# VH-VL binders against Ras and Rab interactor 2 (RIN2): the designs that were tried, part 2

Target 1, 92 residues: Ras and Rab interactor 2 (RIN2), of Homo sapiens (Human) (q8wyp3r787to878)
Amino acid sequence: FQNYLRVAFQEVNSGCTGKTLLVRPYITTEDVCQICAEKFKVGDPEEYSLFLFVDETWQQLAEDTYPQKIKAELHSRPQPHIFHFVYKRIKN
Key: E = the ipSAE of ESMFold2; O = the ipSAE of OpenDDE; V2 = 0.75 times the mean of E and O plus 0.25 times the DockQ between their complexes.

## First folded at step 2 (VH-VL)

Design fa11 (from fa1 with heavy chain Y102L Y103R D104Y S105F S106D G107Y Y108G F109M Y111V, light chain K55E I56V; framework fv_falbikitug; at its last look DockQ between E and O 0.06; V2 from the best seeds 0.00; counts 0 for: pae E 10.7 > 2, placed apart)
Fold by OpenDDE, look of step 3:
Structure fa11 (fold): chain C 92 residues (1-92), chain A 122 residues (1-122), chain B 113 residues (1-113)
Amino acid sequence: as target 1 above (92 residues)
Amino acid sequence: QVQLQESGGGLVKPGGSLRLSCAASGFTFSNAWMHWVRQAPGKGLEWVGQIKSKTDGGTTYYAESVKGRFTISRDDSKNTLYLQMNSLKTEDTAVYYCTTDLRYFDYGMDVWGQGTMVTVSS
Amino acid sequence: DIVMTQTPLSSPVTLGQPASISCRSSQSLVHSDGNTYLNWLQQRPGQPPRLLIYEVSNRFSGVPDRFSGSGAGTDFTLKISRVEAEDVGVYYCMQATQFPPYTFGQGTKLEIK
């Protein structure tokens, strides 16, 4: 298992960019969000969260979840899935 | 359910042109990096080219063997990938596959279509 | 370009026995992002390629646990713990870096004795 997580940064005015995060398997969503805030130079990280896009649906990840475990679970399914971890603003 | 389906293959003479299409479904095509890979009869796999997503610049890359002759493009509104092949040679004879990365910003060619056969012969 | 060299090119195996395929790259496949983009593909007769292993050791969706990948740097191995009839086909290693071209090994033909 590789200690990385690919995260896309979605910003309405600037489009979408991506970063590869070197993270351990037990890293939490909260920790990933902190890393994203730094890497993408987000000034108001409290307005952002990590989302999982899979099967054409969006899911906001709770802070105490483990993105690496989610990734592993998705790859273990019998059918292939395209999924993305996306760091973006929380909708109000 | 992720699906890729190639079409447009057929018989063409050397020097001729052909355009392949790859219809994508089951995922957000506009975000996907797409590849063309070909396989000559009884031979191995050969990377043909790549096109990144529009949000990542839409940049294209080509193998030296097809550079200047082949053009990759995409129509995100139609969820379709294209391969325009000009100045075809006999050595271009192959099954042509479209493939995509399932992991965002990855380099895995994770899902493959069934392929479409292109035969270049006099 | 990075050259991928597989050995053996032909691998006759008895059902139930293990199989091992080696893949060597002409240069390190460790990317600047820290990942190693070495993948293994399976192609059964008359079918398109299928992703088995991505980034050295990760099994892709639906891949049985009898398949495993290992290695580092320039030397990589695909192992099948117990070969089954459905495993017959050609196996390819491939490297993918940030900058093309992406290259494949010659392929290893797995057959049943």
Scores: ipSAE 0.018, ipTM 0.706, lowest interface PAE 6.3, mean pLDDT 90
Fold by ESMFold2, look of step 3:
Structure fa11 (fold): chain C 92 residues (1-92), chain A 122 residues (1-122), chain B 113 residues (1-113)
Amino acid sequence: as target 1 above (92 residues)
Amino acid sequence: QVQLQESGGGLVKPGGSLRLSCAASGFTFSNAWMHWVRQAPGKGLEWVGQIKSKTDGGTTYYAESVKGRFTISRDDSKNTLYLQMNSLKTEDTAVYYCTTDLRYFDYGMDVWGQGTMVTVSS
Amino acid sequence: DIVMTQTPLSSPVTLGQPASISCRSSQSLVHSDGNTYLNWLQQRPGQPPRLLIYEVSNRFSGVPDRFSGSGAGTDFTLKISRVEAEDVGVYYCMQATQFPPYTFGQGTKLEIK
């Protein structure tokens, strides 16, 4: 989806849930984190960030990055990649 | 603070034309998808049309009731949305709202202007 | 086009009592992505509409917790657990699952009796 971003929510005590966000192509990681904080009802949003899980590794995404561009680049690779965007605690 | 302000409403005779403007502030207008919604006096809401951001193709979509008579456009340098209304009918009498889908796009029309009244009457 | 039908069209209520508004769609509002894009708007007298509930049951920022949404598929409900004087106005359901066009219910006028 050009206007969709699938995000998993990981909480230590509850496992993972996922939502598909309807977003504009140029939405920033900062904006996605704000949406996730509201949709997943977190009380302490400063303790969370958006992460990318790809190639068996985690990367915290900086606030000024563009998740839709990252998704498009991963999809354009000649070999398929499995990846997930995960909203989770920074210290976890 | 995000704000939308409509202008250009007024009295016009059937068959006439009118142009509405919507001034936007407090967000990156060039990335926003914009809508027009109208409300006839004492009646409910009716979606009129949409324009996508230029980066998403700038395409417009219209309700069947206004296709061929209304044109939506945008000027990103002025942060302004327009509705050109031609061949107006008495059934076009309504308050016209501009609305937008900000970063919570799946919320649907999360910011609304105050509206501008269009009266089509002989 | 997806037709949205609200009942009742007018709902006189007593302050402090619950209120319930139904919305029925002519087709399922479950999007191919599995989400249901059914929203509720509030229009207070003399004001533009504002978003109350998105995606069936999520309260928009600043909306009191006495408002709740529920439902699935084609049948949806907005509830106010204890009506307050400020809740007077017209409530609309709308769908954003299939567009264009976005479509609205006819509105339900909530008024104090």
Scores: ipSAE 0.006, ipTM 0.640, lowest interface PAE 10.7, mean pLDDT 84
Fold by ESMFold2-Fast, scan of step 2:
Structure fa11 (fold): chain C 92 residues (1-92), chain A 122 residues (1-122), chain B 113 residues (1-113)
Amino acid sequence: as target 1 above (92 residues)
Amino acid sequence: QVQLQESGGGLVKPGGSLRLSCAASGFTFSNAWMHWVRQAPGKGLEWVGQIKSKTDGGTTYYAESVKGRFTISRDDSKNTLYLQMNSLKTEDTAVYYCTTDLRYFDYGMDVWGQGTMVTVSS
Amino acid sequence: DIVMTQTPLSSPVTLGQPASISCRSSQSLVHSDGNTYLNWLQQRPGQPPRLLIYEVSNRFSGVPDRFSGSGAGTDFTLKISRVEAEDVGVYYCMQATQFPPYTFGQGTKLEIK
């Protein structure tokens, strides 16, 4: 099985980059944000959060949520959903 | 604060058994993947084994040199990691460290205990 | 198993001078996820190992900027720009790309001459 999470990094004046993170099934959004801050070399991590983009809608994920559980739930739906996890600034 | 503390080391004869403990504090032990690493006197580091969190399956892995003789276990209610060592050989003489990776990445070993000395001799 | 080889085994240095330690792996350390899991550990006399550098070039929390890591594939280097007395000890490279097992270099002893 595959314990990977694809996360896109978005900055206001930069192109998007993405990384595939090797993570545990019960990793929290707070843990993912900490990993992203290190891998994307973010100097002001308190200004960033993890967002879910699904069905043309942005959702900021609470720190105590589980991205792998969210991913699994979206994959288990009868109709496939196209979704992205995006690490970006809280203020647009 | 984040801390790991080993205990249970001592002098044991070849063929004997010994159980090491590692007490964890300052982090959510139940979520952590734990490792044992050893270091023979004046020599380098050797990975001994790993145990995953129960939520990640509780799987154990062992170095070939200890496979079949050593068993890793954990008690999340006590925040304690164990290493049961059976059929000890003189080559098992080493300082034993417990270690973990708190970043939930497979780049390993960012927290270490102080170590406990195991001496196997007649 | 991936074999890690360090050079030199012993490095006598004068305080304030630079030091360099090499690490070579028997196979590429590029993981299938695109990351390179090559780490450096420092062990001061009588102390447990301490994570110094992870994934080739990233300094761990609290590690002074005089320490830097570089390299790719199978050839990696740890540099100390100006050696201080507290830097004496043994330095190990380790790989976490292939598991099990994790493997370590044999160690490089840094001493003040």
Scores: ipSAE 0.008, ipTM 0.668, lowest interface PAE 8.3, mean pLDDT 85
ESMFold2 (binder alone), look of step 3: mean pLDDT 91; pTM 0.934

Design fa2 (framework fv_falbikitug)
Fold by ESMFold2-Fast, scan of step 2:
Structure fa2 (fold): chain C 92 residues (1-92), chain A 120 residues (1-120), chain B 113 residues (1-113)
Amino acid sequence: as target 1 above (92 residues)
Amino acid sequence: QVQLQESGGGLVKPGGSLRLSCAASGFTFSGSAMHWVRQAPGKGLEWVGQIRSKANSYATYYAESVKGRFTISRDDSKNTLYLQMNSLKTEDTAVYYCTRDYGDYLFDYWGQGTMVTVSS
Amino acid sequence: DIVMTQTPLSSPVTLGQPASISCRSSQSLVHSDGNTYLNWLQQRPGQPPRLLIYKISNRFSGVPDRFSGSGAGTDFTLKISRVEAEDVGVYYCMQATQFPPYTFGQGTKLEIK
């Protein structure tokens, strides 16, 4: 699969910024969240999670899922969907 | 790609119990909410219930007609969804389908269904 | 619960002719997020249902463009511009605006005459 993952960071007072992460194919959502906490300098990482937005819907990804696998599945669909990963507060 | 396969259906007497399984493959099962939908012979579709992912505390929701009798559970390590049916009634006779909750594509893929007959 | 009502219940149609199915909801299907979660499912004889159209008018992957959805609020329509033999089956509208429960129309059987 691809070795990069684009993640948007959404924070109430700062707006949105994005970063491309160079990651291993079987990296877990928990691992991605740890990288995001460090890269975006989050002081309360337990309040954040990785979300998947597909078209106008969204879902919180469980810690033991594999974002690169999810990305590959969405890319391989006959009619590709617009999707993006967002690292944001669970409650906000 | 995405595949869902139900099993466990059969003939059962009123008051009996049955457990259905749904084996999932081709997507990240653990991250998706899952639903059971049934269809009585020659009739339309009826939503039975939902179980959410671990991220949403495995919250369960049920149709009023089955509340208190049916229980939905899942085993993410086996990519399997379950429906435990207790105190079965003749009105529960139907083909039972599992289907996924995939955002805008709600109910995009369905299993082949498993027939539950409550009789005699 | 939101009640979904389809008309007609049965639609015999000649191959190559258009077909139209109506769906009415007992209350508005506009969600608080601004979207309208009115979907259409197709069920061919002896097969499981499959997603045909989502959010009123968006065709699901692989659905031919002879299928189109339209509507707003409480009144929705599914149209097939040129019915083909493979289109026989039962069509269901459903609402996903209010949960629980999700509710379905009673179904419209499309038959070739």
Scores: ipSAE 0.000, ipTM 0.582, lowest interface PAE 16.6, mean pLDDT 83

Design fa3 (framework fv_falbikitug)
Fold by ESMFold2-Fast, scan of step 2:
Structure fa3 (fold): chain C 92 residues (1-92), chain A 119 residues (1-119), chain B 113 residues (1-113)
Amino acid sequence: as target 1 above (92 residues)
Amino acid sequence: QVQLQESGGGLVKPGGSLRLSCAASGFTFSGSAMHWVRQAPGKGLEWVGQIRSKANSYATYYAESVKGRFTISRDDSKNTLYLQMNSLKTEDTAVYYCTRGYYEAMDYWGQGTMVTVSS
Amino acid sequence: DIVMTQTPLSSPVTLGQPASISCRSSQSLVHSDGNTYLNWLQQRPGQPPRLLIYKVSNLDSGVPDRFSGSGAGTDFTLKISRVEAEDVGVYYCMQGTHWPPYTFGQGTKLEIK
């Protein structure tokens, strides 16, 4: 479905969990990070960001980007790509 | 780490006033609804009131027992929640907790500050 | 206002044994959004309350899996499969479906025999 966003939560020295967020098409990365901080109960949201893991590489998403647009663009590529949105600490 | 620290409690006479503060750190305070919950000595928990975030116009809600006497406010620039208590009664004697709202639950709590209303 | 009633009010248990606490609401806690906002809090001696379980059965972060919540409508249960010494304290159910006000049960004191 086109109005959901699956986000994994990766914490240092803990397991990896995930949540499916019901979001609007124009939601920004900043808005998604705010929702993730709330839902994953992080105490220091300044140290976390939303990352895209695709083609075995990590990309930190800028606050003014649109995750649903990025998702749609990846889905529209001619060859399949496995990708994940991950909310994690900026520094390892 | 998330921390909520209350201050301002003390001994006050019936009819008096007191202002409690709650200093928040370790989360995005401005995006959170905040509650005050109290607990009389040896008794259970009683919800006092709530203030919503700016996204919900800082709307405030109160328990009937405190309406017209207590006012909740916040200063997002200082990450601080306030409870102004007027016309205090002996029945208001309790430990007052500042708590963070989380989807109709209260997930982080401060250590509490004791308010004693006695003559 | 929704009345929340807990039983028992006091529960002496032996270490390693199970414990069970019941909570009943005066009306259904099913919200118009389809969720049931029945939550459990734990308050250890001399400490502030902490969230254990939200929305009937969801464990809060860091809560051991020996805790579980169940129930529907007006009748809810908190279970501890194997009581540890650190579990001593008062347990409260609370509802967030019909607010204001949020309301709490009267509390159940869990003590080690």
Scores: ipSAE 0.000, ipTM 0.575, lowest interface PAE 18.6, mean pLDDT 85

Design fa4 (framework fv_falbikitug)
Fold by ESMFold2-Fast, scan of step 2:
Structure fa4 (fold): chain C 92 residues (1-92), chain A 123 residues (1-123), chain B 113 residues (1-113)
Amino acid sequence: as target 1 above (92 residues)
Amino acid sequence: QVQLQESGGGLVKPGGSLRLSCAASGFTFGDYAMHWVRQAPGKGLEWVGQIRSKAYGGTTYYAESVKGRFTISRDDSKNTLYLQMNSLKTEDTAVYYCTREGYDFWSGYFDYWGQGTMVTVSS
Amino acid sequence: DIVMTQTPLSSPVTLGQPASISCRSSQSLVHSDGNTYLNWLQQRPGQPPRLLIYKVSNLESGVPDRFSGSGAGTDFTLKISRVEAEDVGVYYCMQATQFPPYTFGQGTKLEIK
């Protein structure tokens, strides 16, 4: 178990659920969103996206980005940042 | 049967160098973040530093007291963690433990510890 | 850095009696993910530390159910319902909410009277 990505699912009535995904190094944000839609049983996946929460700021990740590369970059910074990948509604 | 075994401790003079090793067995070493924690004789625990898994970039972090003097590295092919200690000071005298953290920032706890190796910095 | 303060620093107890150790943090240990990363470690004389409880109240595998953890925010408690001879040692609380560094309390020495 080497290539893993932890993703939280944000929902207002059930609280947060987290899952650890075993993923390839070059998995795209689009691929992660498809996995999340299936694993979290989301009926309206077009309303959701993968976000990065870092430094009290939400950043929506573009579909052609690589979450594992983003994760590695954040971990390589000299001053560590607490960050989370969160699958949540775009508007909420 | 997760096991961690430190070695390399000993007596060294101020300004000297020492390299500690931690041999891991019973788990997939390369998947885990590893830490060094030390304990001065009769005192409490002090976090020394961390090295993350390759999947998380293999990044290292250090306590301010050792930054610039200590270097943490790992050899996943040998299931071994290292602590290179340079410019040693008398206040570095302690038992050094290697310990494993679970899944990166979300686990936040040390589930297994080695037996420790004593480093004494004295003239 | 988050400072962890334990009370008491020394706790003499009679075998079979309960024991309680408190831990206070200088800042809330509630992480942005909603979890509270407060752990308890036991160190028996001459032994390495051992994990007892993680994330406030979760008992580590192999730890007797005599041990329990509770608390929220900045105030946490470790309880032993019926102290046994093997429980002698130093107990540490640890925070992993803010990194780096992870920080520890100064320790509470549990002694049998």
Scores: ipSAE 0.000, ipTM 0.597, lowest interface PAE 13.1, mean pLDDT 84

Design fa5 (framework fv_falbikitug)
Fold by ESMFold2-Fast, scan of step 2:
Structure fa5 (fold): chain C 92 residues (1-92), chain A 121 residues (1-121), chain B 113 residues (1-113)
Amino acid sequence: as target 1 above (92 residues)
Amino acid sequence: QVQLQESGGGLVKPGGSLRLSCAASGFTFSNAWMHWVRQAPGKGLEWVGQIKSKTDGGTTYYAESVKGRFTISRDDSKNTLYLQMNSLKTEDTAVYYCTTEWELLDYFDYWGQGTMVTVSS
Amino acid sequence: DIVMTQTPLSSPVTLGQPASISCRSSQSLVHSDGNTYLNWLQQRPGQPPRLLIYEVSNRFSGVPDRFSGSGAGTDFTLKISRVEAEDVGVYYCMQATQFPPYTFGQGTKLEIK
């Protein structure tokens, strides 16, 4: 099965790297951030959050939201949307 | 630093049973999807089966060649993956590796050293 | 199941020369998400396999840049620009586009002549 979420990791002094995570509809943004902290080997996970970049706008996702549901909604829209999920520092 | 160590291999007669273990360290095992992959002597790789993390449903999948005979399980409190092999056949003779979908999904990013299972009369 | 076919099955190469390994799939490896899940594994003698290249052309951590992957659809190539002694072993392509099962090529043995 192919339920997944592509997440880019943005570091202050590095370019973006990305990883593909398995994310079910019931997995929250808080859960995704925990997975990202482990896979990207982040030592200060409290400083990071998951952001959605869509239509040239950054949006910080609330911890109780569902990234896979957000992804599904964006994919179902008739107008093409280019979007990225980015794990990055909150204040940067 | 991700490390995987298989154990439990050995010599067994056709129709016998054997249980393999894979001890994991250096990552949050409970969040990882785990696989067993085998390699017969001098031959290529064959995927045996997968177990998902508990948060992703803990479901298992098996290669057709082992369905009904092999069972994959995990004990997250011990960071250990298991392969219970029943009704063993000579065709099951192989080195058995455990491997992860930890950093990357859909890729076998980390592998153990393997444990040899020989099924012979 | 998707069948993966590698050529050649054995490749004797001279140290310092380039090597090339081909992999063909029985059907397209382009997933519905637009990505192509074609991976390459390296297995040195007496060692477990290790991930070398993922999604056609991306090097995994610690893999030297003399290794490169390319291809699209059903035809893929792994190249080593300058073969070193440590590169001896068997190379496998694998597909992760269709699961279950994940499937592998037969392997290509790289030997120094």
Scores: ipSAE 0.007, ipTM 0.625, lowest interface PAE 8.9, mean pLDDT 84

Design fa6 (framework fv_falbikitug)
Fold by ESMFold2-Fast, scan of step 2:
Order: C-alpha cells, then sequence, then structure tokens
Structure fa6 (fold): chain C 92 residues (1-92), chain A 119 residues (1-119), chain B 113 residues (1-113)
C-alpha cells in the first residue's frame, strides 16, 4: 500500500509509454519532472513539464505543486474523475 | 461557424415527458464535455447536468433537483446531445440551454428552447 | 453547494461611466492546482449567456478591454470602465471549482439611466 503515481510519457515522434513511480505525499512537480527526465532519458529536460489531463482539459502543473495532493483531491470529489498525469514537451 | 442549436421544447402537462436535442456544428463535438443549463422566466441560471466525452467513459452528472427524472446522452456520430425529461413538474418550466465545456469555462451556448410545464 | 452572492442586484448607470459588480462565494474557490475557477457571464436581453472572463481576470476572445475582473479566495469584482449601450443585460458570476453542482450568482441587471 505504497503511494504511487502513474505518469505517461508523450514524445513527438514516438509512441506513448508510461511508468508507475513510488512517491511520497509531499513530492513536488519539480521532483517528479526530475525523476521522469532520468527514467525516460530526455536530453533536454527544460523543454518538458508535467501536465494533468482532467475533464478534457490539459493543465500544466507549476513546479511547486504537489501531484499526490492533486490526485487525492480529485479522488475525494463526490463524482468520479478520470485523469492522467503526462510528462511531455511544453511546446507540441 | 462554431454553433449549438437546441430543439424539442414545448408545452407538457405535469407528470409528462419531453426529449430535447442539441445539434453541434463547426467543432469536433466528440472531444468535449457538454452541459445543460436552464433558466426559469425572469430568473437566474441553474446547472442541470453534464456528460463527458468518450475519453471519460461518457460519465454523467446531475443537479440534485433532477436526479432520477432527467437523463443526458449523446450521439457523437450525429454531433447531437440529448436531455430526456421524465416526471415533469411545474418547477421545471424554463428555457433550456446546451453549452460546450472548455474544461474551465462554458464558452459556447445554444439559443435555448422553452419548456413549459402547465395544466 | 457553494452559494454565490452578487451585489448589487440592479445597477443603473449613465453611458460612459464606470460600473462595478461584486461576487462573494460561501467557500474559497482556489482549486488544488492553484487556479481559481471563477468566471463571469453576460446575458443580453433575449440572448443566451456569453462568456466574458474566466479564472478571475482573463478576458475571453472578442471581449472588449473595457471589461476587467479581479479578486481572490471568496471576493471577486467585475468592472466595466466606460459603459456602452451594448453592455445592458444581466451579469452572472459562476464557480467551477467545487462541482457538482456548478453554481451561479443571482445576477446583476445593468441598465442605462
Amino acid sequence: as target 1 above (92 residues)
Amino acid sequence: QVQLQESGGGLVKPGGSLRLSCAASGFTFSDYAMHWVRQAPGKGLEWVGQIRSKANSYATYYAESVKGRFTISRDDSKNTLYLQMNSLKTEDTAVYYCARDLGYAFDIWGQGTMVTVSS
Amino acid sequence: DIVMTQTPLSSPVTLGQPASISCRSSQSLVYSDGNTYLNWLQQRPGQPPRLLIYKISNRFSGVPDRFSGSGAGTDFTLKISRVEAEDVGVYYCMQATHWPPYTFGQGTKLEIK
């Protein structure tokens, strides 16, 4: 019963892959991006950010936000939410 | 060219049923969550419910006042949103609008269709 | 449910003068992503609602720069710097942070006097 965060990786000319990260409740978006850059082997991490896809909307997460807290809030709502965390290029 | 057009409104007696349609054009309808919002004559706006896209399993959500009586559905192949209204009450008398959801705001609204529930 | 309260409910204004509308929410509208989903709608007589401002202060496409939004937390303001004849109608604040349900203020009727 470890906290986990599923992150999809979207690359311009390759398919979509995903990884499940074991993370603590107070991990920041900046920390998640750093882990993703290492695990997905991106050479230009400054071009990437973590996005939340929820309610048919793409939201770029600020580096000082907490993805696990965002996840918990979405789960706590009275109606179910379908959402995905996606590590992808800021531009396209 | 982005447009929403409601139809199907009319006069019904209490306890009756009515089905509203909302025809979408000028955008990829299947990509968007859609809402129904109503407005009683001379009154303010009241959210009725929503239906999400296929990516969100067509999940539906309703205002407490209509739960169990109203059903929202969509046909993406026809670019059409529906509101099935059953067990109508005089309090359901309103202009019904459909609206497109950008995820943070409702940006496109139809012209509305009037539903009058009266004996 | 979040209760949205607007003041005034009716605002007579002379052409070219400023108008200001207040909106208060019963709870903070700050979402976990740091955004505040407070929007303003305009409804001209006999017309459907039109999106004016989203996320407190962002003008939607095609909205004149006479319109501005401000506020934080639970207290928000819509300001029209120089009212024009086409601005007559009812203005609604709307919250999209705590749903379902989405909730609206009672509306403020802007009239030329």
Scores: ipSAE 0.000, ipTM 0.589, lowest interface PAE 16.7, mean pLDDT 85

Design fa8 (framework fv_falbikitug)
Fold by ESMFold2-Fast, scan of step 2:
Structure fa8 (fold): chain C 92 residues (1-92), chain A 122 residues (1-122), chain B 113 residues (1-113)
Amino acid sequence: as target 1 above (92 residues)
Amino acid sequence: QVQLQESGGGLVKPGGSLRLSCAASGFTFSGSAMHWVRQAPGKGLEWVGQIRSKANSYATYYAESVKGRFTISRDDSKNTLYLQMNSLKTEDTAVYYCARDEWFGELYFDYWGQGTMVTVSS
Amino acid sequence: DIVMTQTPLSSPVTLGQPASISCRSSQSLVHSDGNTYLNWLQQRPGQPPRLLIYEVSNLESGVPDRFSGSGAGTDFTLKISRVEAEDVGVYYCMQATQFPPYTFGQGTKLEIK
């Protein structure tokens, strides 16, 4: 496990901003969302969540999941996958 | 909101020692890396040192000019950062600020304290 | 160590006019993670420094949009589109790409003519 997590911030009318978060290996999705709300200066954090985009599919991550474990699993797969963690609004 | 308040500055003779404190409130102190930065009268900013959060094993880093003389520590239970200054030189005369890096993030120096004046004079 | 050099050292401006401050680094500030950790700080007379802009162009919360940052690699600019009286102070660029040490420019004093 590496001590960093790349997260893209998707905001209407501002474009896409990417940041590298220095995180613990056991950090939860709920913890990451809290960090993202502070780091990206989000005033309505309840309207946002962390999403995983893999290839041409996407999934909202449950609050009790571990992004660093998910990242490690994706890296350990025998075939490479293009994936991104995205902090964005739940609705559009 | 986020507040940082330094204390412990004063007048000290060359070769003397002094300990500064920085009281933090309004954020999860244990998750943030903390810095000491100084500013000599009428001069620019000089980074003194950093202590990382618990997630990074409380690693410490120092500017070459203070290495071996200054020690940074923290007490997460008291939300307090410390700077122990030994073998003080007249060149150490400055306002000393504490500053934080954002909680668990990499936004550097986002909040600063008011500063405390350290005067090293014979 | 990365050396940060600011120009000009003193910038007298007329209220309502634009101001521009340059910052050059001795090495590229692009981190291995792809981010450029160049920040701008504002220090008003008798006050502590305040984060103004982070990672080249992002405004810190509470900073008016008349402030903007731009640049890449080793050459960076802070601009104020319309200077107000409260903008008087010293502006510093700093880098957090390569540490230790974190390094600051020597500062640019913004004064009203």
Scores: ipSAE 0.005, ipTM 0.583, lowest interface PAE 12.8, mean pLDDT 83

Design fa9 (framework fv_falbikitug)
Fold by ESMFold2-Fast, scan of step 2:
Parts: sequence; C-alpha cells; structure tokens
Structure fa9 (fold): chain C 92 residues (1-92), chain A 121 residues (1-121), chain B 113 residues (1-113)
Amino acid sequence: as target 1 above (92 residues)
Amino acid sequence: QVQLQESGGGLVKPGGSLRLSCAASGFTFSNYWMHWVRQAPGKGLEWVGQIKSKTDGGTTYYAESVKGRFTISRDDSKNTLYLQMNSLKTEDTAVYYCTTGYSSGWYEDYWGQGTMVTVSS
Amino acid sequence: DIVMTQTPLSSPVTLGQPASISCRSSQSLVHSDGNTYLNWLQQRPGQPPRLLIYKISNRFSGVPDRFSGSGAGTDFTLKISRVEAEDVGVYYCMQATQYPPYTFGQGTKLEIK
C-alpha cells in the first residue's frame, strides 16, 4: 500500500535534482504537483506540471490521473521500460 | 498475496465452445496487460493472445492459430480475465495459463497454476 | 514471425557440473530502441513457467547468480555454472522484440544423470 515515487525536478537555470516521494496508490497528479511545489520550493507552481518522459517522448499528465497506476502499467510492458516522472515548466 | 487462478477447463467436443476465467488478487489488475499462454501435453509454450489495460486502449492481439475463434476480454470491476474459445479443435488441447507477462524487474512476473482444456470426441 | 530454435532438446548433466543451452532466432532481436528482448523462462515439473533472465543477461528478482545469460543479434546462451537438483526442468528462450506474436523456443529439458 505505501509506495515511493521518484520525481526529477527540471529548471532552466538549475541542474536536474530528484526527490523520492512517499505516496499512496491513489494519489492524483494534482496532489503530486502540490507536494513537488512544496519540496522543490517553487514560487510559481501554476507554471509547472508533472510530465512522463518515456522513449524520448514527453507527456503532460492530467491532474486527475494516478501516477502510481501509470508506473505499474509501464512496469508490465514487454517493450522499453525506462521512464521518468519530471516536474517541470509547461512552456520549457 | 498476489494470486492468479484459472478456472473453466474441462472436456469438450470438437466444434464446441468453452470460456476460461482467471481471477486476480493482490495487485492492481486494471493496470496490467494480461496474456493467455498454452502448453499442449508434452509440448512447449505457445502465446495465445493479450489484452492491454484500459489506459492503453484495451486492445486485443491474437496468435494466428486462434484468430477469429478465440476472444479475450476483461472485467476490471471483478479483477477477472476471460478467454472465450469457439470452434474448438483437437489441436487446442492444452493447459491454459494466464499471466501478466514480461516484467522489467520492478514487479513479479505472475503466472496462474493453469487449467486443462481437452478437446476430444 | 520470428522462429526461436534451441539446442540441445535434452541435456543430461552431472550434479555440480556446468550446463549450457543455446538459442538461435531467425531474425535479429535488436529492437529499434537498441535493446534486445530475449528472455529465458524455467519450468519445473508440475509448475507454471517463471522468468529467469530478461533482455539477454539481466537476472529476474530471486534468481541465483549461478544462472547467466549472454549473446547478441541472433545467437544467445543460458549458462548454469553449477547445476543443483532443483534446476531440473524445461528451459525456454522467448523473444518480445517483434509482437504479435511473442515466440518461444521449443524447450530444453535439463536432467540429472
């Protein structure tokens, strides 16, 4: 039931930083973004979103999605499983 | 605990139909792609087909040997996978396994115990 | 479809000695992403298959280090450095590079002499 989610923080003028979040299975993308804004100390959280980076492709996650469900699905794929959750600016 | 339990196997005549069920517990079934794999007595493994998660479109894929005769479906509210087998042939005689398929090492590769389907007159 | 061929079909080995199983694919298993999706499964008598090795050489969780995989392109090998009694069973290679269908080798039966 208790689970961990690794999220990378991407900032234009800062190096890539990561944090491991303790999350429940049904935590929403909106909840994860709120936790990221607090832990990465961003002053303009409305400019940020949670993205999935997999196979050189970026996907912005909708606020009502469940990152732990997405993670579980990716682990079950027979094709490449390297993926990252990245908290970053929408327009960068 | 994670469990996959097949049921519905038995003896059926050529041309008959049979529906197999696979009851899942202990993991979030709705997030997983599910596969059916069969094994004829004393023979090797043969992939039968797969169904993707709803998030990935619920798309089904089949081996050519069963295409048009078998249908895979899932009921996420009941954590159950199904295999509807129509126009059964003696060559379909096998133990049928349900499995979550390939894992990159993050999750266990889950397999059921199998259910025996015998197609004979 | 990619055809997977294993040799030998039967491998009698002495307890404590090494064993080697070969697998050949009819086409290269290198995916466009640079990965090779060749896996090895073990099936003990009366049990369902279980994953041993994925992407040529990566041991699955709980698999002892006496199992190792190697190879590239179309030719692959599973090695057991010191065979134990619990290793008796049938070993299958499979490919997930091109699907549908996923395809398996015909299996190699490992027996203790």
Scores: ipSAE 0.000, ipTM 0.570, lowest interface PAE 14.8, mean pLDDT 82

